VHH binders against Uncharacterized protein YNL108C. Designs and how they scored, part 21

Target 1, 262 residues: Uncharacterized protein YNL108C, of Saccharomyces cerevisiae (p53929)
Amino acid sequence: AIENIYIARHGYRSNWLPKGPYPPPPTGIDNDVPLSEHGVEQAHELANYISKLDVKPEMIFSSPFYRCLETSKPTVEALKIPLYVDRGVGEWYKPDRPIIPEPATHEVMSKFFPSMISPDWEPSIIPSNKGETEEDIFERCHKFWPVFIDRVERKFPNVKTIMIVTHAATKSALGMNLLKFSSAKEPIDNKGTFIRNGSCAIDKFELVKGENESIPFEEREWKLTMNGNTSFLTNGEEMNWTFMNAFEAGSDADIKARRAAE
Short names: E, the ipSAE of ESMFold2; O, the ipSAE of OpenDDE; V2, 0.75 times the mean of E and O plus 0.25 times the DockQ between their complexes.

## First folded at step 9 (VHH; framework vhh_7pa5_2)

Design g1 (from u22 with S57Y; at its last look DockQ between E and O 0.76; V2 from the best seeds 0.00; counts 0 for: pae E 6.4 > 2, grease 26 > 24.2)
Fold by ESMFold2, look of step 9:
Parts: C-alpha cells; structure tokens; sequence
Structure g1 (fold): chain B 262 residues (1-262), chain A 124 residues (1-124)
C-alpha cells in the first residue's frame, strides 16, 4: 500500500535560458522541449538528494514529455528502480492554445530512453486533446488519484513509496487534491503558504498515521511534509509557478512577463 | 501513413533563387518540427534548417544562414524553403524530414521519415 508520495517538477527547460539559439525538441513534437544543461545538472542534484533520503522512492511514474523523462533518468540510475509513464500526470495546456501537443508514444520515447521505460502500464487518465481550463486540470488530477493508486496497489502490493515526475500545474493540482482543497489557488495554511513548484522542486506527501490501506483512496488523509524542496540545488528555487500566474508555466509568455518584471 | 513530397527543384545559375515545397500527410503536421536536409554528390546528409510546429522558431546551418528562409503553412500542411543567392556548393538533393535536430544530439541525426527529395543544381 502506498504510504509516501514524492512529486517533482521537471528541471530547467532549454528555452528558459536568456539567450538562444535553443535546441529543437528531440522527439520533434512541439513543446516537447528538452532540459537545458542547467536542467540536467538540477536532475543530477535531485538524484543525489533522493539517494540519501531515509525513505526512498521504490518506483517513478513520469509524464510522457521528454523533459520529465530527462529529469527522472539520474534518479532511475542512482536508485536502480523501475519507471513507468502515465499520461495522467502530463502537461497542462489552456483551451485557447493554438495547438495542443500530443506526447510521444512509448515506442518513440523508448528510442531516446532505451531500457528505461517499463512496459505494461496504461494511462490512468488521458488529458483532453482540446486543452484544459484550470478547473479541468484540477478535476483531471482529482480523477487520476483513485484510479492510479488502485492500479499501483493492485500491481505492486508491497510498494509503499513512489515518486511522480511532472509539470508545475499538474504537481500543484495533484498535491492540492491529495490535501483535499477545492481549488489550486488556495493557501495550504493560515500563513498564506502555497505549494512551491520550482524547477526540480520536490514535494513529499505522507499518509496520516493510523490510516489503513484498505480504505478507499478518497477517504485517506495525506500530509505535506516536504514542500517544493530545492535546498539541494546549487541555485536554489528557480521558476516557481502557481495558478495565480496569468500564463501557462514556463511558456514564452510567462518568461516574457518574468523578464519584464525584472 | 506518413508521406512527404518535395517539389520546386531545378537548375539555376549562381545568384539565382528557388523555392522548395514539401507536402505532408499522414500525421498532425502542426504538432511537429520539420526539417530541410540536403545530400550533395558524394557526401552524407547535411542539416539545412529546422522550424517549430507553430513556425515561431527557425534555425539554419551556418552555410545557408542569411540566404535561405524556412517557413510553413499549417493550414495547407506544407513546408517551404526559400533559397536565395544560390551557390554551386548548394547543389544537392533536398529532403523534407520529420525528426530530431542534430544540433542537440551532436553528430547523430534522427529522422522518422524522409521524402523522395527534389534536385537543386546550381551551375553556369
């Protein structure tokens, strides 16, 4: 039964660097951009941090987008744990976006990450191919959890700790659903704290003591015990994002707005 | 079934211009970066240009920068290469390709599919 859930955001994207030229996506799929060299360094720092935790993830569930697989790779190698792709933790794209990218197939991803992606895992949910409102992605993550956890616990009954590697909006929506908030725009305490979603930031959610594994997922209670930790990163927190931002996380518009505010 | 059909090649004098077209079908064209690649006589493939799915990002090999312009029309599923100030060294078979840029992967090229190619010959 699952007792600990880590959720991490992918590392720093290549197109977030202040100067181009930027590499095209390795898959050729629009918006499937790779990590920058800096982002790859963050992924290695994350793996080093995770390898020293007392409670380590026993498997990874990654978004199908290239940057998330790149972020996951050092941890897979360091811990020698299996990785599965689940489209249910995929990127958030607004409905008015001119193009809604479809992620690469398992076959294509396996060409770039040979022997890394375990077979025999179907998506727990498939995001809309017409984009998602803020409410839509929150609901996607709400539906994702019970389906996903039931499948994980049925297939891997002795696994207690997993890690999800995903995107800022999805990470936030997943976490807020675990904490049973009705919106991703709410603070999680009376001090105005929000879930932190920096590049390569990692959350930890722990099942509340005394809960048994047999109760339905929606009745279980979770506690956030690590909030967007970036203490292991050389440059600390970068590119933090929340749903209060007017733009998709890390989009060209988001980057432009950040630079204008400097 | 992915299909890429190049056209617009021909014989031109040095300094001349040509516009290549590539008709694409069998995949969601606007979701993919597209490439022009050329193969000169006796040489392996050489990357020429890449363009993002939206058309917002373009990249060129140093040998063609400033002379060639890549573009696309997503409504017509068509990729273009405007070639100006042509030189004899531009003589090659030009391919439209769907795939990965060598820029990021170093010397390794990966292209899911190549067209038949269209011949460009620059001579006087």
Amino acid sequence: as target 1 above (262 residues)
Amino acid sequence: QVQLVESGGGMVQPGGSLRLSCAASGFTFSSYWMSWVRRAPGKGPEWVSYISGSGGYTYYADSVKGRFTISRDNAKNTLYLQMNSLKPEDTALYYCAKGYSPWYRGSGEYFDYWGQGTQVTVSS
Scores: ipSAE 0.058, ipTM 0.547, lowest interface PAE 6.4, mean pLDDT 88
Fold by OpenDDE, look of step 9:
Structure g1 (fold): chain B 262 residues (1-262), chain A 124 residues (1-124)
Amino acid sequence: as target 1 above (262 residues)
Amino acid sequence: QVQLVESGGGMVQPGGSLRLSCAASGFTFSSYWMSWVRRAPGKGPEWVSYISGSGGYTYYADSVKGRFTISRDNAKNTLYLQMNSLKPEDTALYYCAKGYSPWYRGSGEYFDYWGQGTQVTVSS
């Protein structure tokens, strides 16, 4: 059974920089923005941090979006572990968004990341092409976990530790579901703590009940032992986001609002 | 099933103007950045312009900057290139292209689909 789950947000996006011009998406897919140089540096710092952990991920499951694959690349190279793409951990887009990006195919992404993406992995869940409400993304993640974990454990019965590389909203929703909350908009404790989702922030979840893989996922219990760790990043936590924010994480509207608040 | 059909080319005198159109089908047009690329006789392809899905971002080659304007109508699945102040060196077959960024960290130019092109000839 899977015993440890790391979940990391992608690095600092190119379009988060205060000044342009911003590079177009390499894939040609609208809003499939690349990391900034700073984001790439963060990805390397994340890889360095992970390489020093006592319990290291044995494989990575990444969002199909370019920035997540960029974030994953240094870790893959450092640890020499396989990477799979699962659309189920893709970005959250609201229904009122004029354009809802569809991620690039495996064939396309393999051109940008040669030999990095392992084939033969079907999506655990496919996000709606019509967008998702906050409830929808939470439900997506709820449905994702049992399908995903079952598949991982069947295909890789000896694997105990995995890493997911994803987006702020998805990271939050995934984590909150592991902790068996009913919503991503509530604190995880009585102190008002939220899962922190800075760029390249990493969470760790440890299995505390249900170590036998024959135990249904729904009966397993997880503990958050690392919450949005960014201690290894030179600049610390940047662009933290929660569902308490007014706008989609990292969106133009979000950036604008943040700047206005400064 | 992806189709790109260019039109609007022709012969003009130096200093003249043309407006190219590209009708797109077989994919969700608004979800993709689109490019214009041109090929002059005896030369390789040259990237001309790039536009985001929403049209909010545009990029131009230095050779056409200030003279050409790329735009799009997503409701009509159509890409446009307004070409003003045309020069003889603008003479080329112009292609509408779907695909990847024309440049990114040394990756160079690559596209997944091209049209058949429309001929633009600038001569006295």
Scores: ipSAE 0.578, ipTM 0.805, lowest interface PAE 0.7, mean pLDDT 92
ESMFold2 (binder alone), look of step 9: mean pLDDT 80; pTM 0.812

Design g2 (from u22 with S52K; at its last look DockQ between E and O 0.71; V2 from the best seeds 0.00; counts 0 for: pae E 5.3 > 2)
Fold by OpenDDE, look of step 9:
Structure g2 (fold): chain B 262 residues (1-262), chain A 124 residues (1-124)
Amino acid sequence: as target 1 above (262 residues)
Amino acid sequence: QVQLVESGGGMVQPGGSLRLSCAASGFTFSSYWMSWVRRAPGKGPEWVSYIKGSGGSTYYADSVKGRFTISRDNAKNTLYLQMNSLKPEDTALYYCAKGYSPWYRGSGEYFDYWGQGTQVTVSS
């Protein structure tokens, strides 16, 4: 059974910089923006941090979007572990968006990341092409976990530790579901603590009940042992986002609002 | 199934103007950045301009900045390049391309598809 799950947000996006011009998405897909140079640096710092952990990921499951693959790349190289793409951990888009981005195909992404993406992994779940409400993304993640974990454990019965690289909203929703909350907008404790989702922030979940893979996922219990860790980043936590924010994480509207608040 | 068909090329005198069009089909046009690339005789491809799917962001090579304007009509699945103040050095085969050149990182040019090209000749 899977015993440890790391979940990390992608690095600092290129379009988060205060001044342009901003690089277009390499894939040509709108909103599939690359990391900034700073984001790439963060990805390397994350890889360095992970390489020093006692319990290291044995494989990575990444969002199909370019920035997540960029974020994953240094870790893959450092640990020499396989990477799979799962659309189920893709970005959250609200229904009111004029366009809901579809990620590039495996074939296209493999051109940008030669020999990095392992084949033969079907999506555990596919996000709606019509967008998602806050409830929808939470439900997506709820449905994602049992399908995903079952598949991982069947295909890789000896694997105990995995890492997911994803987006702020998805990271939150995934984590909150592991902790068996009913919403992503709830604090995780009586102190009002939320899962922190800075750029390249990393969470750790440890299995505390249900060590046998024959135990249904629903009967397993997880503990958050690392919450949005950014201690290894030179600049610390940047661009933290929660569902308490008014806009999609990292969106133009979000950035605009943040700037206005400064 | 993706198709890009360029048109509007021709021969003009220096200082003249041309408007290129690219008819796109086989994909969700509005979701993709689109580019113009040109290839002069004996030279490699040169990235000319790109435009965001929504049309909100544009970029131009220094060589054409202030003279060329890229635009798009997503309702018509058409990309345009208005070329003003044309120079002999603008002579090239102009291609419509799906995607963008990641020039920002110097990683080369990445395009999923290219059209057949339309010839632009600037000569006195």
Scores: ipSAE 0.080, ipTM 0.526, lowest interface PAE 2.0, mean pLDDT 90
Fold by ESMFold2, look of step 9:
Structure g2 (fold): chain B 262 residues (1-262), chain A 124 residues (1-124)
Amino acid sequence: as target 1 above (262 residues)
Amino acid sequence: QVQLVESGGGMVQPGGSLRLSCAASGFTFSSYWMSWVRRAPGKGPEWVSYIKGSGGSTYYADSVKGRFTISRDNAKNTLYLQMNSLKPEDTALYYCAKGYSPWYRGSGEYFDYWGQGTQVTVSS
């Protein structure tokens, strides 16, 4: 049974740099933005950190977007563990966009990441192609967990620890659902703490042992034991985001708002 | 399902102009950066220009800057290349391409789909 879940956000995006020109997406898909050189270095720092953990992930499930695969690659190489793509942990896009980006196909992704993406994994859920409200993405992540975990445990019964590589909004919604909150806008404690979602930040959720073991996933209890850790990154926490932000995480509007506040 | 069909090539004198078109179908055209790429006989591919899905950002190889203009009509699913002040070194088979990545070198250049090309010959 799964006992430990890491959830990480992709590294620093190329279009977050203060000046262009910014590279076009390798897949050619708008909003499939690659990591900056800085983001690639964050991904390597994350892999180094993970390789020193006592409890290491045994497999990775990544969003299909290029930046998440880029973020995952150093860890796959360091730990020699399999990676699967699941669209259910894909990016959040608001419903007011004229076009909702769709990720590249498995075939296209495999050309950029040869031998890295394992076959034979269907999406646990597919995000709406009409966009999602904050309530919609929270519900998507609510539905994702039981379907996803049941399949992981059936296909990989001896695996205890997994890692998900995803996006700020999805990371937050996944974690808040795992902790059984009713909204991603709630603090996780009475001190006003929120899940931290910096670039390359990593959460750890641990199963509360004993009475919750070997029960249906929906009845299990999880504890957040690592909240958005960025201590291993040379520049610490960058681009943290929560649903209290008025803009989609890392969007042009978000970046402009951050720069205006400096 | 994806289809790219180039047209508008031909023979032209140095200093002349041509306008290439690429009819696209089988995908959400406005969601993709599109490229023009050329191959001289016996040579490898050379990217010429690319344009963002929305049409807002354009980029050109140094050899064609100021002479060529890429554009797109997302309502008609059509990509264009206006070529002015043509030179003999512009002689090539010109392709419309989907999925261009000039910054990616790990597995070679990536073009998801290519057209069949349209020949441009600049000669006296």
Scores: ipSAE 0.096, ipTM 0.541, lowest interface PAE 5.3, mean pLDDT 88
ESMFold2 (binder alone), look of step 9: mean pLDDT 79; pTM 0.801

Design g3 (from u22 with S107T G108D; at its last look DockQ between E and O 0.67; V2 from the best seeds 0.00; counts 0 for: pae E 4.0 > 2)
Fold by OpenDDE, look of step 9:
Order: structure tokens, then sequence, then C-alpha cells
Structure g3 (fold): chain B 262 residues (1-262), chain A 124 residues (1-124)
């Protein structure tokens, strides 16, 4: 059974920089933006941090979007572990968005990341092409976990520790579901603490009940033992986002609002 | 199954204008950056312009900046290039392409599909 789950947000996006021009998406897919140089540096710092952990991930499951694969690449190279892409941990897009991006195919993405993406992994769940409400993304993640964990444990029965590389909203929703909350918009404790989702921030969840894989996922219990850790990043936490924010994480509207608040 | 069909080319005098169109099918048009690329006789392909899926971001080669305007109608799956103040050096076969060419890289590397092209000739 899976005993440890790391979940990390992608690095600093290119279009988060205060000044352009911003590079267009390498895949040609709208809003599939690459990391900035700073984001790439963060990804390396994350890899370095992970390489020093006592409990290391044995494999990575990444969002199909370019920035997440970029973020994953240094860790894959450092640990020499396999990487799979699962659309189920893809980006959150609201329904009122004029365009809902579809991620690049495995074939296309493999051109940008040769020999990095392992084949033979079907999506655990596919995000709606019509967008998602806050409730929808939470439900997506709720449905994702039992399908995903069952598949991982069947295919890789000896694996105990995995890492997911994803986006801020998805990271939050995934984590909150592991902790058995009913919403991603509530604190995880009586102090008002939220899961922190800075760029390259990493969470850790440890299994506290249900060590036998024969126990249904729904009966398993997890503990958040690391919340949005960014202590290994030179610049610390950047671009933290929660569902309490008014706009999609990392969107133009989000950036604009952040700047206005400064 | 992806198809790109250019139209609107022709012969014009210097200083004239043309409007090119590209009808796209076989893919989710609004999800992709689109480009115009041209090839003059005896020369390699030259990137002209590209536009984001939403149309919110546009880019132009220095040679056409201020004269050409790229746009798109996602409801019609159509890409446009308005060409004003045309010069003889604009004479080329103009292609619609799926994708874009990043700065400082070869034109051919980042396009998935090309149309058949439409001829633009600027001559007195």
Amino acid sequence: as target 1 above (262 residues)
Amino acid sequence: QVQLVESGGGMVQPGGSLRLSCAASGFTFSSYWMSWVRRAPGKGPEWVSYISGSGGSTYYADSVKGRFTISRDNAKNTLYLQMNSLKPEDTALYYCAKGYSPWYRGTDEYFDYWGQGTQVTVSS
C-alpha cells in the first residue's frame, strides 16, 4: 500500500514576471505556459531538497501541462525514478473562462521531454472540458484518489512513496480530500491554517490508518506532516494561492489583483 | 484530419492592402496558437506573425510590424492577416500554420501543420 504521498506545485511561471515579453507556450496550446528561469531554478532546488529526504518518492505522477513536467524533470533526473502523466491532476479552469485548455498528447509532450515520460498510463479521471466550479474540482479530486491509488497499487505493488506534481487549486483539492474535508475552502485546523501552495511548495501526507492495500481507500486515514514547505527555496514562498483567493491561481486576473494589492 | 486552407492572396501595387484568411478544421482551433509564415522565391521560410488561442496576445516580425495585423474568429475557426502598406519585399507564398515559432529558433520547428499557401505578389 502507498504510505507516503508528496504533492508539489509547479515552479514560477514565465507570465508571472512583472515585465514581458512572455514566451508563448512551447506546445502551442493556449495557456500552457513554461516556467520562468526562476521557476526552473526552483525546480532544481526542489529536486535537491527531495534528494536529501529520508523517505524519497519512488515515482512521479505529473500534470500533463508543460510547467509541471518542467518542474518534475530535475527530480526525475536526480532520483532516476519513473514519471507518469495523469490528466486527473491537471489544472483547474473555471466554467466562465473563454477557453479551456486541453493538454498536449503524450506523443507531443514526449518530444519536449524525451525518454522522461513513461508510457502505458491511462488517465484516472479527465477534467471537464467545460470548466469546473470549485465544487467540481473538489469532486474531481475526490473521485480521482480511489481510482488512482487502486491503479498504482495494482501496477506497482512494492511502491510505498509517490510524488504528484500539479497546480495550486488541484494540490489544495487533492490534499483536502486526503484529509477528508468536505471542501477546499475551509481551514485544516482551528487556527485557520490552509494548505499552502507557493511555487514549488511541497506537501507530505502519511498514512496513519489502513496500511493494508486490501482496505478500501475510503477507510484510510492520512496526516499532513508537511504543509507547503518552501524552506529549501532561495526566495522562500512565492505566489501562494488558496481557494480563498478571488481568481484562478496564477491567472492574469490573479496577477493583476496581486499587483494592485501591493 | 487537420486542415488549413488559405485564401485572399493576389497581386497588388506597392502601398496596397490584402486580407488573408485561413479556414481551420480537424482540431480545437481556439486552443492553439496560430501563425502566418511566408516563403519568398529562393529564400527560406520567414515567420510573420502569431496569435494566442484567445487572441489576447499577438506578435509580429520586425519587418511587418505596424503594417500587418493578425486576428482570429474562433467561432468561425478562421485566422486572418490584414496586410497594409504592402511592399515588393512582401512578395511570397503565405502559409497558415498551427503553432508558433519562438524567438531565435528555426521556423520549421514548432509548427504541427501547414496549409497549401496563398500567393501574395506586390509589384508595380
Scores: ipSAE 0.092, ipTM 0.543, lowest interface PAE 1.8, mean pLDDT 91
Fold by ESMFold2, look of step 9:
Structure g3 (fold): chain B 262 residues (1-262), chain A 124 residues (1-124)
Amino acid sequence: as target 1 above (262 residues)
Amino acid sequence: QVQLVESGGGMVQPGGSLRLSCAASGFTFSSYWMSWVRRAPGKGPEWVSYISGSGGSTYYADSVKGRFTISRDNAKNTLYLQMNSLKPEDTALYYCAKGYSPWYRGTDEYFDYWGQGTQVTVSS
């Protein structure tokens, strides 16, 4: 049974740098933006941090987007653990887009990450190809958890600890669903604390109730014991985002708004 | 299935201009970066230009910078290459291509889909 869940956001994107030109996506898929060199450095710092944890992930489930696989790679190599791709932890795109980007196929991504992506894992849920409201992505993550956990526990009955590598909105929605909140716009305590979603930030959720494997996922209770930790990063927290932001995380509009506020 | 059809080639004198078009079908055109690639007689493929799905980012090989302009019309699923100040060295079969970024090393073919090409001949 799964007892510990880490959820990390991908590292610093190449198009977040103050000036271009920015590298085109290796896959040729628009919005499949790679990490910057800084983002790759963050991914290595994350791997080093994870390698020192007492409770380490035994496998990674990554978003299919290139930047998430890049973020995962140093940890896969350091821990020698398997990685699977699950579209259910994929990026959030608002319905206002005329075309919603779709990720590269497993075959295409395997060309860029040889021997890294394990086969034989189907998506737990497929995000809408018409975009998602804030309520839609929250609901996607709500539906994701019971399907995903059941499949993980059936296929890997002895695994206790996993890591998900994903995007800011998805990370927040996944975590808030585990904590049984009704939206991602709520604070997690009476001090106004929100889940932190900096680039390469990592959460840890620990199982409190439902330790028996026969307990339905919905009856299990989770506790956030690490909130968007970035203490291991040389530059600390960067590009934090919540659903209180007006724009999609890390989008051109988000970056422009951040620069205008300076 | 993916289909790319180039047109607009022809013969032109040095210093002249041509505009190439590529009609795309069988995939979500606006989701992909698109390229122009050329093959001169007796030579392998040479990447010419690359454009983002939105058209907001463009890249050019050094040999064509300042002379060629890539553009796209996503409503018509069409890629364009405006070629000005043409030189005899630009003589080639020009393809539009979909697929991997030209930054991907280790392959002679940077792209997973190619058109049939349109011939451009620059001679006096």
Scores: ipSAE 0.287, ipTM 0.687, lowest interface PAE 4.0, mean pLDDT 89
ESMFold2 (binder alone), look of step 9: mean pLDDT 79; pTM 0.808

Design g4 (at its last look DockQ between E and O 0.66; V2 from the best seeds 0.00; counts 0 for: pae E 3.2 > 2)
Fold by ESMFold2, look of step 9:
Structure g4 (fold): chain B 262 residues (1-262), chain A 123 residues (1-123)
Amino acid sequence: as target 1 above (262 residues)
Amino acid sequence: QVQLVESGGGMVQPGGSLRLSCAASGFTFSSYWMSWVRRAPGKGPEWVSYISGSGGSTYYADSVKGRFTISRDNAKNTLYLQMNSLKPEDTALYYCAKGYSPWYRGSEYFDYWGQGTQVTVSS
């Protein structure tokens, strides 16, 4: 049964740098933006951090987008653990976008990450191809959890600790659903704390002691024991995002707004 | 199924101009970066130009910078290459291609190619 869940956001994107030219997406899919050199460094720092944890992930489930696979790669290499792609932890795109990107196929991803992506894992849920409101992504993550965990526990009954590598909005919505909130816009405690979603930030959720496998996943209780940790990163927290932001996380509009506030 | 159909090739004198078109179908055209690639007689493929899904970012091989302009019309699922100041060394079969970034050094740069359209620059 799953007892520990890490959730990490991908590293710093190449198009977040102040000046181009930016590298085109390796897959040729618009918005499938790779990490910057800085983001690759963050991914290595994350892997080094994870390698020293007492409780290590035994498997990674990654968003299908290139930057998430890039972020996962150093950890896969360091821990020698399997990685699966699940579209259910994919990016959030608002409904008013003119184009809703679809991720690369498994075959394409495998060309860029040879021997890294394990076969035979269908998506637990497929995000809408028409975009998602904040309520829609929250609901997607709500439906994701029981389907996903049931499949993981059936296929890998001896695995207790997993890691998900995803995007800021999805990370936040996944975590808020585990903590049984009704919205991702709420603080998680009476001190006004929010889940932190910096680039390469990592959460840890632990199963509350005394739960058993006969209880449906949605009824299990989880606690957040690590909130968006970036202490292992040379530059600390960067690009933190919440649903209080008017723009999609890390979008051109978000970046422009951040620069204007300087 | 992905289909790419090039047109607009022909014979032209040095210094002349041509405009190539590529009709695309079988995929969400606006979601993909698209390339023009050419193959001169006796040579392997040479990447010519690359354009983002939105059309906002363009890249050119050094051999064509300032002379060629890539563009796209996403409403018509059509890719274009405006070729000006043509030279004999521009003589080639020109292909519209869908695939990976030309910056990637893997064995396969492109998944899908059209049939090509011949451009011949001669006096």
Scores: ipSAE 0.383, ipTM 0.738, lowest interface PAE 3.2, mean pLDDT 90
Fold by OpenDDE, look of step 9:
Structure g4 (fold): chain B 262 residues (1-262), chain A 123 residues (1-123)
Amino acid sequence: as target 1 above (262 residues)
Amino acid sequence: QVQLVESGGGMVQPGGSLRLSCAASGFTFSSYWMSWVRRAPGKGPEWVSYISGSGGSTYYADSVKGRFTISRDNAKNTLYLQMNSLKPEDTALYYCAKGYSPWYRGSEYFDYWGQGTQVTVSS
C-alpha cells in the first residue's frame, strides 16, 4: 500500500512577474504558461530538498500542464524516477471562464520533455471541459483518489512513496480529501490553519491506518505531516493561495487583486 | 483532422487594404494560439502576427505593426488579418498556423498551417 504522498504546487509562473511582456505558452494552448526563470529555480530547489529527504518519492504523477512538468523535471532528473501524467490532478477552472483550457496530448508534451513522460497511464479522472465550481473540484478530487490509488497499487505493488505535482486549488482539494474534510474552504484545525499552497510548496501525507492495500481507500486514514513547506526556497513562500481567496489561483484577476492589496 | 483554409488574398495597389480569413476545423479553436506567417519569393518564412485563444493577447512583427490587425471569432472558428497600408514588400504567400513563435526561445512552433493565400502588392 502507498504509505507516503507528497503533493507539490508548480513553481512561479511567468505571467506572475510584475512586468511583461510574458512568454506565450510553449504548447500554444491558452493559459498553459511556462515557469518564469525564478520558477525554474524554485523547481531546482525543490528537487534538491527532496533529494535530501529520508523518505523519497519513487515516482511522480504530474498535472499535464507545462508548468507542472517543468516543476517536476529537476526532481525526476535528480532521483531518476519515473513520471506519469494524470489529468485528474489538472488545473481548476471556473465555469464562468470564456475558455477552459485542455492540456496538450502526450505526444505533444513529449516533444518538450523528451523521454521524461512514461507512457501507459490512463487518466484517473478527467476534469470537466465546462469548468468546475468549488464543489466540483472538491468532488473531482474525492473521486480521483480511490481510482488513482487502486491503479498505482495494482501497477506498482512495491511502491510506497509517491509525489503529485499539481496546482494550488487541486493541491488543496486533494489534501483536504485525504484528511476526510467535507470541503476545501475550512481550516484543518481549531487554530484556523489552512493547507498552504505557495509556489513549489510541498505537503506530505502519511498513512496512519489501513496499511494493507486490501483495505478500501475510504477506510484509510492520513495525517498531514508537512504543510506547504517552502523552507528550502530562497525567497520563501510566494503566491500562497487558498479557497478563501476570491479569484482562481494565479489568474490575472488574482494577480491584480494581490497587487492592489500591496 | 486539423484543417486550416486561408482566403481573402489578392492583388492590390500600394496603400491598399486586404482582409484575410482562416477557417479552422478539427480542433478546439478557442483553446489555441493562432498565427499568421508569410513567405516572400526567395525568402524564408516570416512571422507576421499571433493571437491568444481568447484574443486578449496579440503580437505583431515590427514590419507590420500599426498596419496589420489580427483578430479571431471563436464562435466561427475563424482567424482574421486586416492588412492596411499595404506595401510592395508585403507581397507574399500568407499562411494561417496553429501555434506561435515563442520569442523567448528564438524558435517557431506550429502544429499545422494551411496552404496559404497569395497577397500581391504592386503598382
Scores: ipSAE 0.041, ipTM 0.484, lowest interface PAE 2.4, mean pLDDT 91
ESMFold2 (binder alone), look of step 9: mean pLDDT 81; pTM 0.826

